VHH binders against q88v07. Designs and how they scored, part 25

Target 1, 377 residues: q88v07
Amino acid sequence: MAQSIVEAPIRVDTSRKIIHVDMDAFYASIEEREHPAYKTQPLVIAHDPRQTGGRGVVTTANYVARQFGVHSAMPAAKALELCPTAVFKTPNFPLYREVSAQIHRIFHEYTEMIEPIAFDEAYLDVTTNKKHIHSAVELAHRLQQEIWHQTHLTCSTGISYNKFIAKLASDYRKPAGVTIVLPQDAEPFLLREPIEKFRGVGKKTVPKMHDLGIKTGQDLYAQSELDLIKQFGKLGYILYRRVRGSDDRPVEYLRERKSIGKERTFGPFLQSTTEVNTHLKAIAKLVAASMQSHQRHGKTLVLKLRYGDFVTITKRRTFGEFIPNDAALFEQYAEEIFEEVVDDHFNSGIRLLGITLTGLAPLAFENLTLPLYPNDN
Short names: E, the ipSAE of ESMFold2; O, the ipSAE of OpenDDE; V2, 0.75 times the mean of E and O plus 0.25 times the DockQ between their complexes.

## First folded at step 7 (VHH)

Design p3 (framework vhh_3k1k_2; at its last look DockQ between E and O 0.01; V2 from the best seeds 0.00; counts 0 for: DG spot H105, pae E 20.7 > 2, placed apart)
Fold by ESMFold2, look of step 7:
Structure p3 (fold): chain B 377 residues (1-377), chain A 124 residues (1-124)
Amino acid sequence: as target 1 above (377 residues)
Amino acid sequence: QVQLVESGGALVQPGGSLRLSCAASGFPFSSYDMGWYRQAPGKEREWVADISSSGGWTSYEDSVKGRFTISRDDARNTVYLQMNSLKPEDTAVYYCAAVRTYTYDGSTYKVDYWGQGTQVTVSS
């Protein structure tokens, strides 16, 4: 006669071996490599706030600058206030991209299951690997050694059975650390972590967590699932599972862009359909090349146009099958959409045209190459 | 204070070669994709070639592929266009263009800065 609600158990899959690789102070380390004098100076990678009128944010800083409290994502003006003697170096993203590409080529010698997160950060699923290395620790050490030998840069690695714990582990000892969290160690490790280390708990959420008495994973663990969902919504649902060591997210080595597009602005403004079609042809070539270089195709083509009077129209056409990556087809479809939507605002001319593909998916599975570094052109 | 200054335009015979230069200042050159465009008399400006900020990706309009080569020298803030096997159809004012790449997450391609152009004339 008596009834109770049985709580559904949280499923924890511990069968995978996941490595998180995080390059140590990546942009700053590259700049120090190129100019060794920076190693003993506070170096901040950002546009110089004295030249931008106080605008901009810190991309990263070397360890000397970090001693002054400088960190990523802070306003560059604040970094200058904290460390007036800092050298500000404008980010050289092309160089950083090249070094990142070099590092990713090293990853590919071990596994094809690579999820790039940023230039300096990736997840690797090494449950099985190309070198038949059974120890993820050995594999992490080999990766660190090879990266150092080829680039003279260090990285920190975290190893566990899921992405969440691997990421936390990689932050545990920096620089040049290797941290392993085995399944039996996961709960003690997670319960000790400060709440601000949990993914999704950022500067906007930490004060609310602290007001509720949640400062550590232990405090988080003690909360009911219902209370976490009421207070934090979807984040609460996720955190309840994360603190219990559950994260089934796969390493997403075929991560899909949501859209690929190119657009152009014009001065003088385009005055005729002939001018429009000429430029749609050029834009279509760029988009088709970009789709192929990213190894994607899409089901939806979007035309964007803006008139000289700033009225903007974005219109799309969705197809039943993926559109071939053919510049002539993209041009044809874009021209058809233009004819459908163009109106009397054309009297003010066209100041912008754009073609975008959405509804993206990878091309044929066995012929796919992972687009590690999308090119703009 | 952004400046893109093209040079090297000249009169050349069909089949000849020419090298254009574009000196850049006033922006973080190494963080920009660079490109060349051209405009023949009475025609629309057309894209010719692009080079990514890293130099690892180049692309060319079909009519110049195999004849033109784009390159960049980040130490000198300069982009080049080597033009070989020139044809009368290549006669145009050539413009240098700069495109920011570090904010590409879902962004569409657009030119941020234009040069004033340099005249290339190919005639018998």
Scores: ipSAE 0.000, ipTM 0.105, lowest interface PAE 20.7, mean pLDDT 82
Fold by OpenDDE, look of step 7:
Structure p3 (fold): chain B 377 residues (1-377), chain A 124 residues (1-124)
Amino acid sequence: as target 1 above (377 residues)
Amino acid sequence: QVQLVESGGALVQPGGSLRLSCAASGFPFSSYDMGWYRQAPGKEREWVADISSSGGWTSYEDSVKGRFTISRDDARNTVYLQMNSLKPEDTAVYYCAAVRTYTYDGSTYKVDYWGQGTQVTVSS
């Protein structure tokens, strides 16, 4: 009798009020604010490929340029091909940072539970907030208004009970959009979303999903948990829950110490790989010392970096065995991960580096069998 | 802070004209529909006119059709109400409103802001 593994119903916590704030074409909008003439022109925030020998990547583009098919992460040369009349503006990260900081100050007036994703994006947990505003919708509107008042920039907001849905919602209507996904509306909302919109589904995963007939949330929902896990591993596990409206990830404003790690914030920002490596080495030493002091070893090393533009990358490497408490080894792994994950956001510098070990276990005092015989060599 | 400040209210003779202005600040003006409402003494507030965010659509209460014209200047964040052929019945406090309505999955959400009003009195 094949015990039908009755998949336990997925618990969905709907008690939180989460706002995802996404600034509309942030860099481009700032440039347009500074130079109103750009509003009527296709504006591309990138180094001019004509000046760089065809090199460069589009950071962002205004809505006019987007009409020509220009999008973020597009080669600048391609953008020029698509839009020969495009105005290329070299990114002014100092300005963008300043504006971002201003926006974040506004966020802090409402809540301390802020998880910045980038200069132009953040999660806010406003379940409880400093303004004692019960309605997340009202709070979101106030935020939009305040941001507009202070910066003359618009943002789109997604409001829901978890991060995953809030983020999806914010992308639903732009610019200056407000999208609310109530718990009762979560399922229909998710079922209609293309799989590409699901966090964790990267460019490499999309083709595989499509090959399996998974193109939308509805398709994803129809999959068994086991099948998804078989096909996509941990991501399958996550997606099975996400499409069912479950996301228990907190807005990360404080790190729970379930791991031993050290982070360093930099001012000024790091601008070179050499600097990064130097600091990774230092951090690794600290982590190793901490691990030793706590008599623990870990199976997973996590590199965390935050760019000057607040984009945060967290990459984990899990090993089959516990990682020796060796600072040099931690450094090496951290550097390797850094090389793998570093991207164009590095141009904004690095404001934070962290090395964390997870999967901690007590160091088993392996009885160091003291070699009884002094090797006479 | 969101502000809507009405101006232009006055005492006028029947048959006279007034132009009301509402200056908006603290929100993206161009994204909101704008409207005028009025409240006469002892009566409920009533809708008078509105204009879409794009300015492409206007609507009027029947009693003011042909006499009142609503317009907006997004560059100045201002909405206007040109009132011609005024009647004693038009006497009221006139309020400016900014309204944004959006629908999602069959639900409609509305945000509205209001001014403090400006007094219009039509009397011989």
Scores: ipSAE 0.018, ipTM 0.376, lowest interface PAE 5.7, mean pLDDT 89
ESMFold2 (binder alone), look of step 7: mean pLDDT 83; pTM 0.833

Design p4 (framework vhh_7zox_3; at its last look DockQ between E and O 0.31; V2 from the best seeds 0.00; counts 0 for: pae E 16.6 > 2)
Fold by ESMFold2, look of step 7:
Structure p4 (fold): chain B 377 residues (1-377), chain A 124 residues (1-124)
Amino acid sequence: as target 1 above (377 residues)
Amino acid sequence: DVQLVESGGGLVQPGGSLRLSCVASGFTFSSYYMGWVRQAPGKGLEWVSDISSGGWTGYADSVKGRFAISRDNAKNTLYLQMNRLKPEDTAVYYCATGLSEYYDSPTTEYFDHAGQGTQVTVSS
């Protein structure tokens, strides 16, 4: 039989201030904003199952639809059965992405330590912040107000000293809630939570927990570490710590986009260098706009081309300095690379062209300040 | 084919105003968000503003309160009203949109089509 240490020391770091931000019914709220008539109808964001032959899943639903039992990730056909009067709206992901980007620009005014989880969800580490706001509660209220002001969307926030508790807290009061769990309040808060709220305790694990008499955090807390490890392995080790308020996971703000690019396929295939250069010019404009919209610049430009016979060439050029986000420059480099790599497969035509920037770094606000602007005297 | 044609640029004094237009064709204009991106001399491209199909707007901090984006879906036309212009607003302004064919992908790029641009110069 495997032997574990009888009890490992548990240390709880309470020095951090973590905010979990969760946009309320995000996709549905955006659609309601765009078309207010949706606010009084059951709205389901999904491809209409009557038009897909019953395929598809619900991304989200507004609060009216939720009263009929509609929820995210359920089959769209089931949502139609539960609520035959529901309006189905096909997701407009580009719009949702832009609204998310607007919200993230707000986050960046307060901290650079942002971990995006989804378009509608992020962790912020605000232990220190750019506005010198000492109260995380005040900061959360400021975020909610600014998000509402700029987007007319509401969010719910949870505040604590780690990601686990902050996430639980954000679910406590919805919509438009602010919930704080201070270190001294953490244990009572965790002990009352149903075990299914603990990450890792899902559909298959809940029955096993119940068979052992574990329905709440209090029941979980009462178990020995050795018993939990024996019954649940690694999950048992983690849950023992979580129910005691321990979660050392950092806010993972270094999960940045690695590349930004645009590509286009052609039918009919491109047959001349003139056609290729025309499209590279158009693609370069789109890539430069995208780089600037994401507030990034890059050191490497990549040309991708695919011939009509499916032979694919990728070629990159890396620079010593960041490449300016200049469409004419991207076009120039892409055309130069094309001439370097083009060969006799061009006789079959070009079916795909793409330009991608890699080696990305943020454009700092200080890098955008010009000496030509007036200074305060 | 998709076409975005900008116009309305020109030379203006600091503090002046200009109205840019963008006439769109080759897609269902009323179903897509639109935006403006600019490129100043010696600088990279800068996102300026966007507007959703339902009329919801966003602005870069540098232009907020001075610029107003709007659209006329009946005329397939996007506008940018530019007030209290500054020398740093000097740029080529591009009309842009996102026409992604991939409905269920959160990785779709926001802008994937742009026009040829119109020059705005704020002198003196």
Scores: ipSAE 0.000, ipTM 0.244, lowest interface PAE 16.6, mean pLDDT 82
Fold by OpenDDE, look of step 7:
Structure p4 (fold): chain B 377 residues (1-377), chain A 124 residues (1-124)
Amino acid sequence: as target 1 above (377 residues)
Amino acid sequence: DVQLVESGGGLVQPGGSLRLSCVASGFTFSSYYMGWVRQAPGKGLEWVSDISSGGWTGYADSVKGRFAISRDNAKNTLYLQMNRLKPEDTAVYYCATGLSEYYDSPTTEYFDHAGQGTQVTVSS
């Protein structure tokens, strides 16, 4: 008699009011605001691959460019291929940062419980708020109006009782949309969502899920917790709960950086291990410096590499203790990981290398001066 | 190969001025945003200023109103005019460019390549 492990009911906290704010095509929208002529052109925010030797990734694109199939994280060269008439605009981060700061100031008028995800994205816990607005929907509308008034930019909002659902909701009615998912509507809403929209499901995970017949929330819901854990580890554990509407993560208003890392793209591609090591060394130095600047140490080092053929490998190594903020050590570990993961795709060269530290904790005040990495002479 | 060569650093009295220069090579300078970061003794890297390819500028609060970043695309040169220098401005100043595709915070993470740096010392 197979004792039906009565899966303990997942506790779902529905007491919070969470707004996920997502600026609509943020960088592109800013560019269009500054240059209205771009509104009628396919605008791609990226370095022009024609000027960079084929380097560059699309940060974002306006709606015109998106009609050609251009999307974020697409290689810029591919975007050009899809849209030969595309206008490539190099990211103007000073401007974007300023606009982001302005938007965040607006957020702060409503609540201190703000978790920025990116320049254009944040979670707001408005369960209690400075405006004493009971309705999260009303608050979201006011927020959108204020943002528009001050910046002439639009945002989409998702409103729900947790971060996971709020984020999903914000994507539902773009641009300038407000999507509300009440507790009673959470399950049906989640079941209809494609698995690609579930946070934590990355590009590498999607194919595996699809192979297993997991394409939607409904498919995911149908899986046992044990099976998901078996197949996807911790992610499986998380997804089992998420699809059932559970997300206990607080809106973290103190940006505890979850990770500190640096990535570098190459043109031309790296073709030798020697080159890889040289650049890993440089990246490691930057990461170490950043870690020092933030007074953090981490337990996990992540190596990211992307081959010339765009195959991307991300490998994580977790240590029993915090990794000392030593560039040489980061380099060593990165090199070791590289050696472990490198495969025949290396024949296409390496397009990108990245080192990221995760599992961060505050450093005890050790005054270590880490230099910036010098130019590869 | 990307090269950034800083110059213009030195010893200056409080209240004085310096102008840093950075000559860039190995990439299309005009297409990239540039910036300055600094590292004071015993401290981590600090973002100082940046300038977009289009000429938009940003400044850290600590230098706002005192420093001015500019670029000459024809000369592939980045500048940092530093006025009203303070002892706390003492640092190695690095010219930096962002060749990275990863931008998640308005800090030093924007930059993935820097020069050798130039020492700026502000002391009486």
Scores: ipSAE 0.009, ipTM 0.221, lowest interface PAE 10.4, mean pLDDT 86
ESMFold2 (binder alone), look of step 7: mean pLDDT 81; pTM 0.821

## First folded at step 8 (VHH; framework vhh_7zox_3)

Design m1 (at its last look DockQ between E and O 0.01; V2 from the best seeds 0.00; counts 0 for: pae O 10.4 > 2, grease 26 > 24.2, placed apart)
Fold by OpenDDE, look of step 8:
Structure m1 (fold): chain B 377 residues (1-377), chain A 124 residues (1-124)
Amino acid sequence: as target 1 above (377 residues)
Amino acid sequence: DVQLVESGGGLVQPGGSLRLSCVASGFTFSSYAMGWVRQAPGKGLEWVSDISSGGWTGYADSVKGRFAISRDNAKNTLYLQMNRLKPEDTAVYYCATGLVRYYDSPTLEYFDHAGQGTQVTVSS
């Protein structure tokens, strides 16, 4: 008698109000705002391939250009082939950043629980909010109105009880849409979605899923957890839960972390420069990863060390430009600072090493898609 | 400029069928959710059905099981197959984009663009 492993019902937390905000064609819309003539022309945000020897990649395109088949990540030269009349506009990331910051300031008026995922995207937890607005839909409308009023840009919003569904919802009614998926509506909403819309299902995964007969949320739902894990590993585990409406990920609000850093305490104490460098390398790697995950870069690197005798040295180096999020660079700078500050207290060994970046700002990526999920590429 | 042009309306008897079409231009049709709304005489706009850019479909309770929304992205065309029509289905039907609503809610709070509409009359 094969004991039917009664798959324990997946607990779904429906207590939160999550809004996913997605700015509509963000870069192109900004350019169109600045140059209204672009609204009637195919606009491609990219370096002009005619000026770059055929080099370049499309960051984004307006809706006119998209009619010709132009899309993000397309070679700029190909875009020109598809649309010979296209206007190529070099990305103005400083402007985009400024506008993004303005939008985020608006978010902060409503809640501090903001997780930016790109210049044009963010999650807001509005379960409790500064405006004491009970209706998430009302709040979303107010956000859209305020954003329009201040920036003359539109956004689409998805509202639900978790990040996963909220994001899917925001994609449903573009542009300038508001889509709310209530807990009771989550299942039919998810089951009808193509598998391609599920986060984590990338271009490489789609063919495999299709081969297995998984084309929709319904098909995915029909799969056993074990089978999904066997076929897709951790992703299978996640998808089994997601299709059932479960996403326990919090909205990670970056406290305006004035700083991002990692510290390590040692026992036994470090006694050699070689050991110090080895550990600085490891710490630098962690910091770089953290900086990348938070999509920030810093202008100042701070080394903290504590000796065995508890004397603590904190030294900072400020650079004229933002430090690239490179672990090797962080290591190098930390080592340089260490060499500069190390003194006779080193005879007592080192108890603690820390690397911290301050003067943080959002990274300006040409493809401001925060690879928050590396597997989505 | 965004243009939506509806067609396929007409007079039909109760229990009959109609197929509405909407041809879209002036935007990347495949990237946007589309929908149908209707306005009966003396009534406000009512959501009928919509379809996401990904093909997800929704229906008002009043039309569920009778109407089917579909899209042909290659033709920039939205369709509404209306079966088992009732007198209460009599309305001007509009093709719309950029709909703002609750999931499965018949009440629209906003739409970005709508066509001129096509008259559907169900009468014996």
Scores: ipSAE 0.005, ipTM 0.247, lowest interface PAE 10.8, mean pLDDT 87
Fold by ESMFold2, look of step 9:
Formats: structure tokens, C-alpha cells, sequence
Structure m1 (fold): chain B 377 residues (1-377), chain A 124 residues (1-124)
């Protein structure tokens, strides 16, 4: 009975470029945008504890309220004790959802590999991207600028080779920060982090770790893998790897695929309907192939066009049945929509055309064509 | 770097008029379509009007016949004449370029650049 204990080294894949986007004080900043008077008052986004009998949890608080020690996830009653003058605003989730959707449309201009975590938080895999931007730092800055210009809200981004480090990096310089953690910097970065920053180490786990003398990544790193598994089970196994910079979880974009589309920019600009239709035919072929390869069909077709003077028009058409993945049919619908929406901006030419399918569902399959049966009467 | 500076907002009675201006710099103004977008309290961005590089104008249904957009390419300035103002016109108005809008909705999806905005309040 031979025992072979061979500990394989932890391999760290550093080939990916992951961005974590975290909107700064999202709900509170939206409310301040809508009602600027809130900017000079302590604002707490929560159900008013005076009306709930002391129940409720703070979702977020503005800067003024934070000066009194109010923070997210604390009981609303505690926030009232800390700041008796605070204005409590009930969350307007429909508005927050609308703003979040606007931000996600921006993400889709850069990548389809998007994993939303919350209204205010997402992971993007930008190892490749639709804009052919080499630098993930540059891409992060462009995202921040575009979000600001469209919503007047700021966000913080963290960039690294995996989701865990990217998430931690996004906290490093708030608000409006861009922080990158390169592979060679990952270990020093992780070792100095408080244990509370490690995913899975929550309210019940923090005291246990502190009792064991584990307060930082350095302390965690010093623990043997077997000791961590003994004390924390699967969490211990995971934390051993996380503190060593290993996290191979993919950005899970397949739960978020909302559309399949193709667009093309032109120089020189298209000057005639004949040129437009020629390119719509080509784009339709690409979209039909993509729909088929993903084994999806959709109920809505969207045409996008951008004029030479930078006005962009979109128009969608929704059908009662799923649209067959037929390039000629996509072309026909796109051409019909183009004729409907085109206006005098066309004199400046067309610089971009796009066709997108939405309302996606998996294709249905059938094994046999059933014969017709005679009526017995 | 692109700069757009709006002015001309203020408080006005229903039925009154205001003229907004937007001075542009940092790009070739005459080559770009320009537009006005607005954000009413508690609402998203709404396309109001645009004007092509060649002078063709478009208007949202809610302002058609009441607002007039114009541009002076020699002065790099965009204008919006707002007449017969209604309380529903109360909003921050932004001068913008690179607008992405829906054909049959004033809802905006995107813009390349916009100014800081000017407040228009229509109240008795």
C-alpha cells in the first residue's frame, strides 16, 4: 500500500483581459442626477425605517450621508441613528433598470462577452473586442467616458487576467478610477488585501478566520491547503487558489446573449440605395450564418444605419413567428425598413449599416415528416 | 478634444419663448450633424431635434411646429428657438453630436459628445 502525495503546482492562466465595471454609488447618483438638491443633503436609498417599523437595509448612500458613517448593507434603522437628518428615498427600480439597460447597450458596442452581476456591476471579457482596441486600459477609459456622456454617471473599472482580481482592482480608486493589476503585480496586490475582500468570506466566516489569525491575504497565503480545507471545506480549496492569483472562471456571457448581429462601416460612404442594398445583402448573409451556427432564431429584426454626418437611426420590426434563418428574407426586411426610415441625411451618405436579430430562442428540431392520415368517416 | 457649451436657459411662463445657443470647438463643426436632447425630471434622455451638415432639420413629434433648430457654421454655433413652451418642456437641454436614435421614438441610445446642459423651466 504505497501513498503518493504529489501536489501539482497551481497554474495561472494570464492570457485573458477581464474588465470589471462597477457604477459609483449607482442608485444614489441616479437620484442626485434627477434631483440635484440631494447632492447637498444626506441621502439614503432605502425604505424609510420610520414607516417600516425599523426594518430595511440601505442599498446605497450618497457622499454626504457617508460622512456620518452610513454605508450599503447596514440596517436602515442604524443609518437613521447615525444620521437623523438623512433623507430616505425608496428605490426607484424601474428607473435604475432603464439606466442599467442603457449602460449595457454601451458594453455591447465593445464586446458580446458580458456577464451582468447586478444593475451596477458587470464583467467584460475583452481579450478580443469589436473595436479592435489593443489596450484594455484604453478600452476601460472609453467605456467610462461613454457612460458619463450618455448617463452623466461615473463608474470605476478594474482590469486583470481573471474575474477575481479585476473585481478587487475596481475598488482601488473610486470614484471614476481605472486600475490594472498585471500578472507580476498580482501576488503583492492580493497579499495586502483584508480577508473580507475575498469572495465567500462573509459575516459568519470573518470571525472564524480572525480567530485563526487570518486577517489578510498574507495570512491566508501562509496556510496550508489541507488546513484551509479542514477549516473551511470547499471555500478553503478556492481561497488557497485565489490568494495565489488563480481564477479560471469564464465570463459567463451565454446567460446574457440577447442578440446576434453584424454591422459594417464604410469609407467611402454609400451614396445610393443600390449600394445600400448590395451591402445589406452581404450583411444579411453573415447574420443568417451566425444565427444558424448559434442554433438560434429570433422574432425581431433591427436595422441600424448611420449617416455621413453621424446621425444614427435604428428601427426594429417584430414578427408573430420566429424569422427563418434565411439571408434573402433578412435582406428583404432590412431593405423594407431602410426605405421606411431613410431621410434627407442620406445626402451625406451612409457610413454604417447593421442588421441584428433579437427575441432569440433555440431552434426546434423534428426527426420525421409525418404522413397524412385518412379520416375514418 | 470636443467642447460644446450651451446657454440661454431659464425660467419662463407657459406660452413663452426661449432661444438656446451652443458654441462648439475642437472639431470641424460644419461636417457634423448637430442636435438637441433633453432630460426631464425623473426621465431618460429624449431626442428633441437635429440638423444635418447640409441644413436639413428633424423634430420630435412633441416639439414639431413649436421649436426651430438652426446653425451658423461660420460661428460654430447651434441654436434652438423654443416657442409656445409647455410645462412638459421643462428639462435640462443638451447640445450633442453623434446621436443614435430610434426612428419612431424620441428615446436616445447614444451620443458621441454633449455639453453640460442648460436648464429650462416652464412654470406658472
Amino acid sequence: as target 1 above (377 residues)
Amino acid sequence: DVQLVESGGGLVQPGGSLRLSCVASGFTFSSYAMGWVRQAPGKGLEWVSDISSGGWTGYADSVKGRFAISRDNAKNTLYLQMNRLKPEDTAVYYCATGLVRYYDSPTLEYFDHAGQGTQVTVSS
Scores: ipSAE 0.013, ipTM 0.582, lowest interface PAE 7.3, mean pLDDT 84
ESMFold2, look of step 8: ipSAE 0.012; ipTM 0.545
ESMFold2 (binder alone), look of step 8: mean pLDDT 81; pTM 0.832
ESMFold2 (binder alone), look of step 9: mean pLDDT 82; pTM 0.835
OpenDDE, look of step 9: ipSAE 0.000; ipTM 0.255

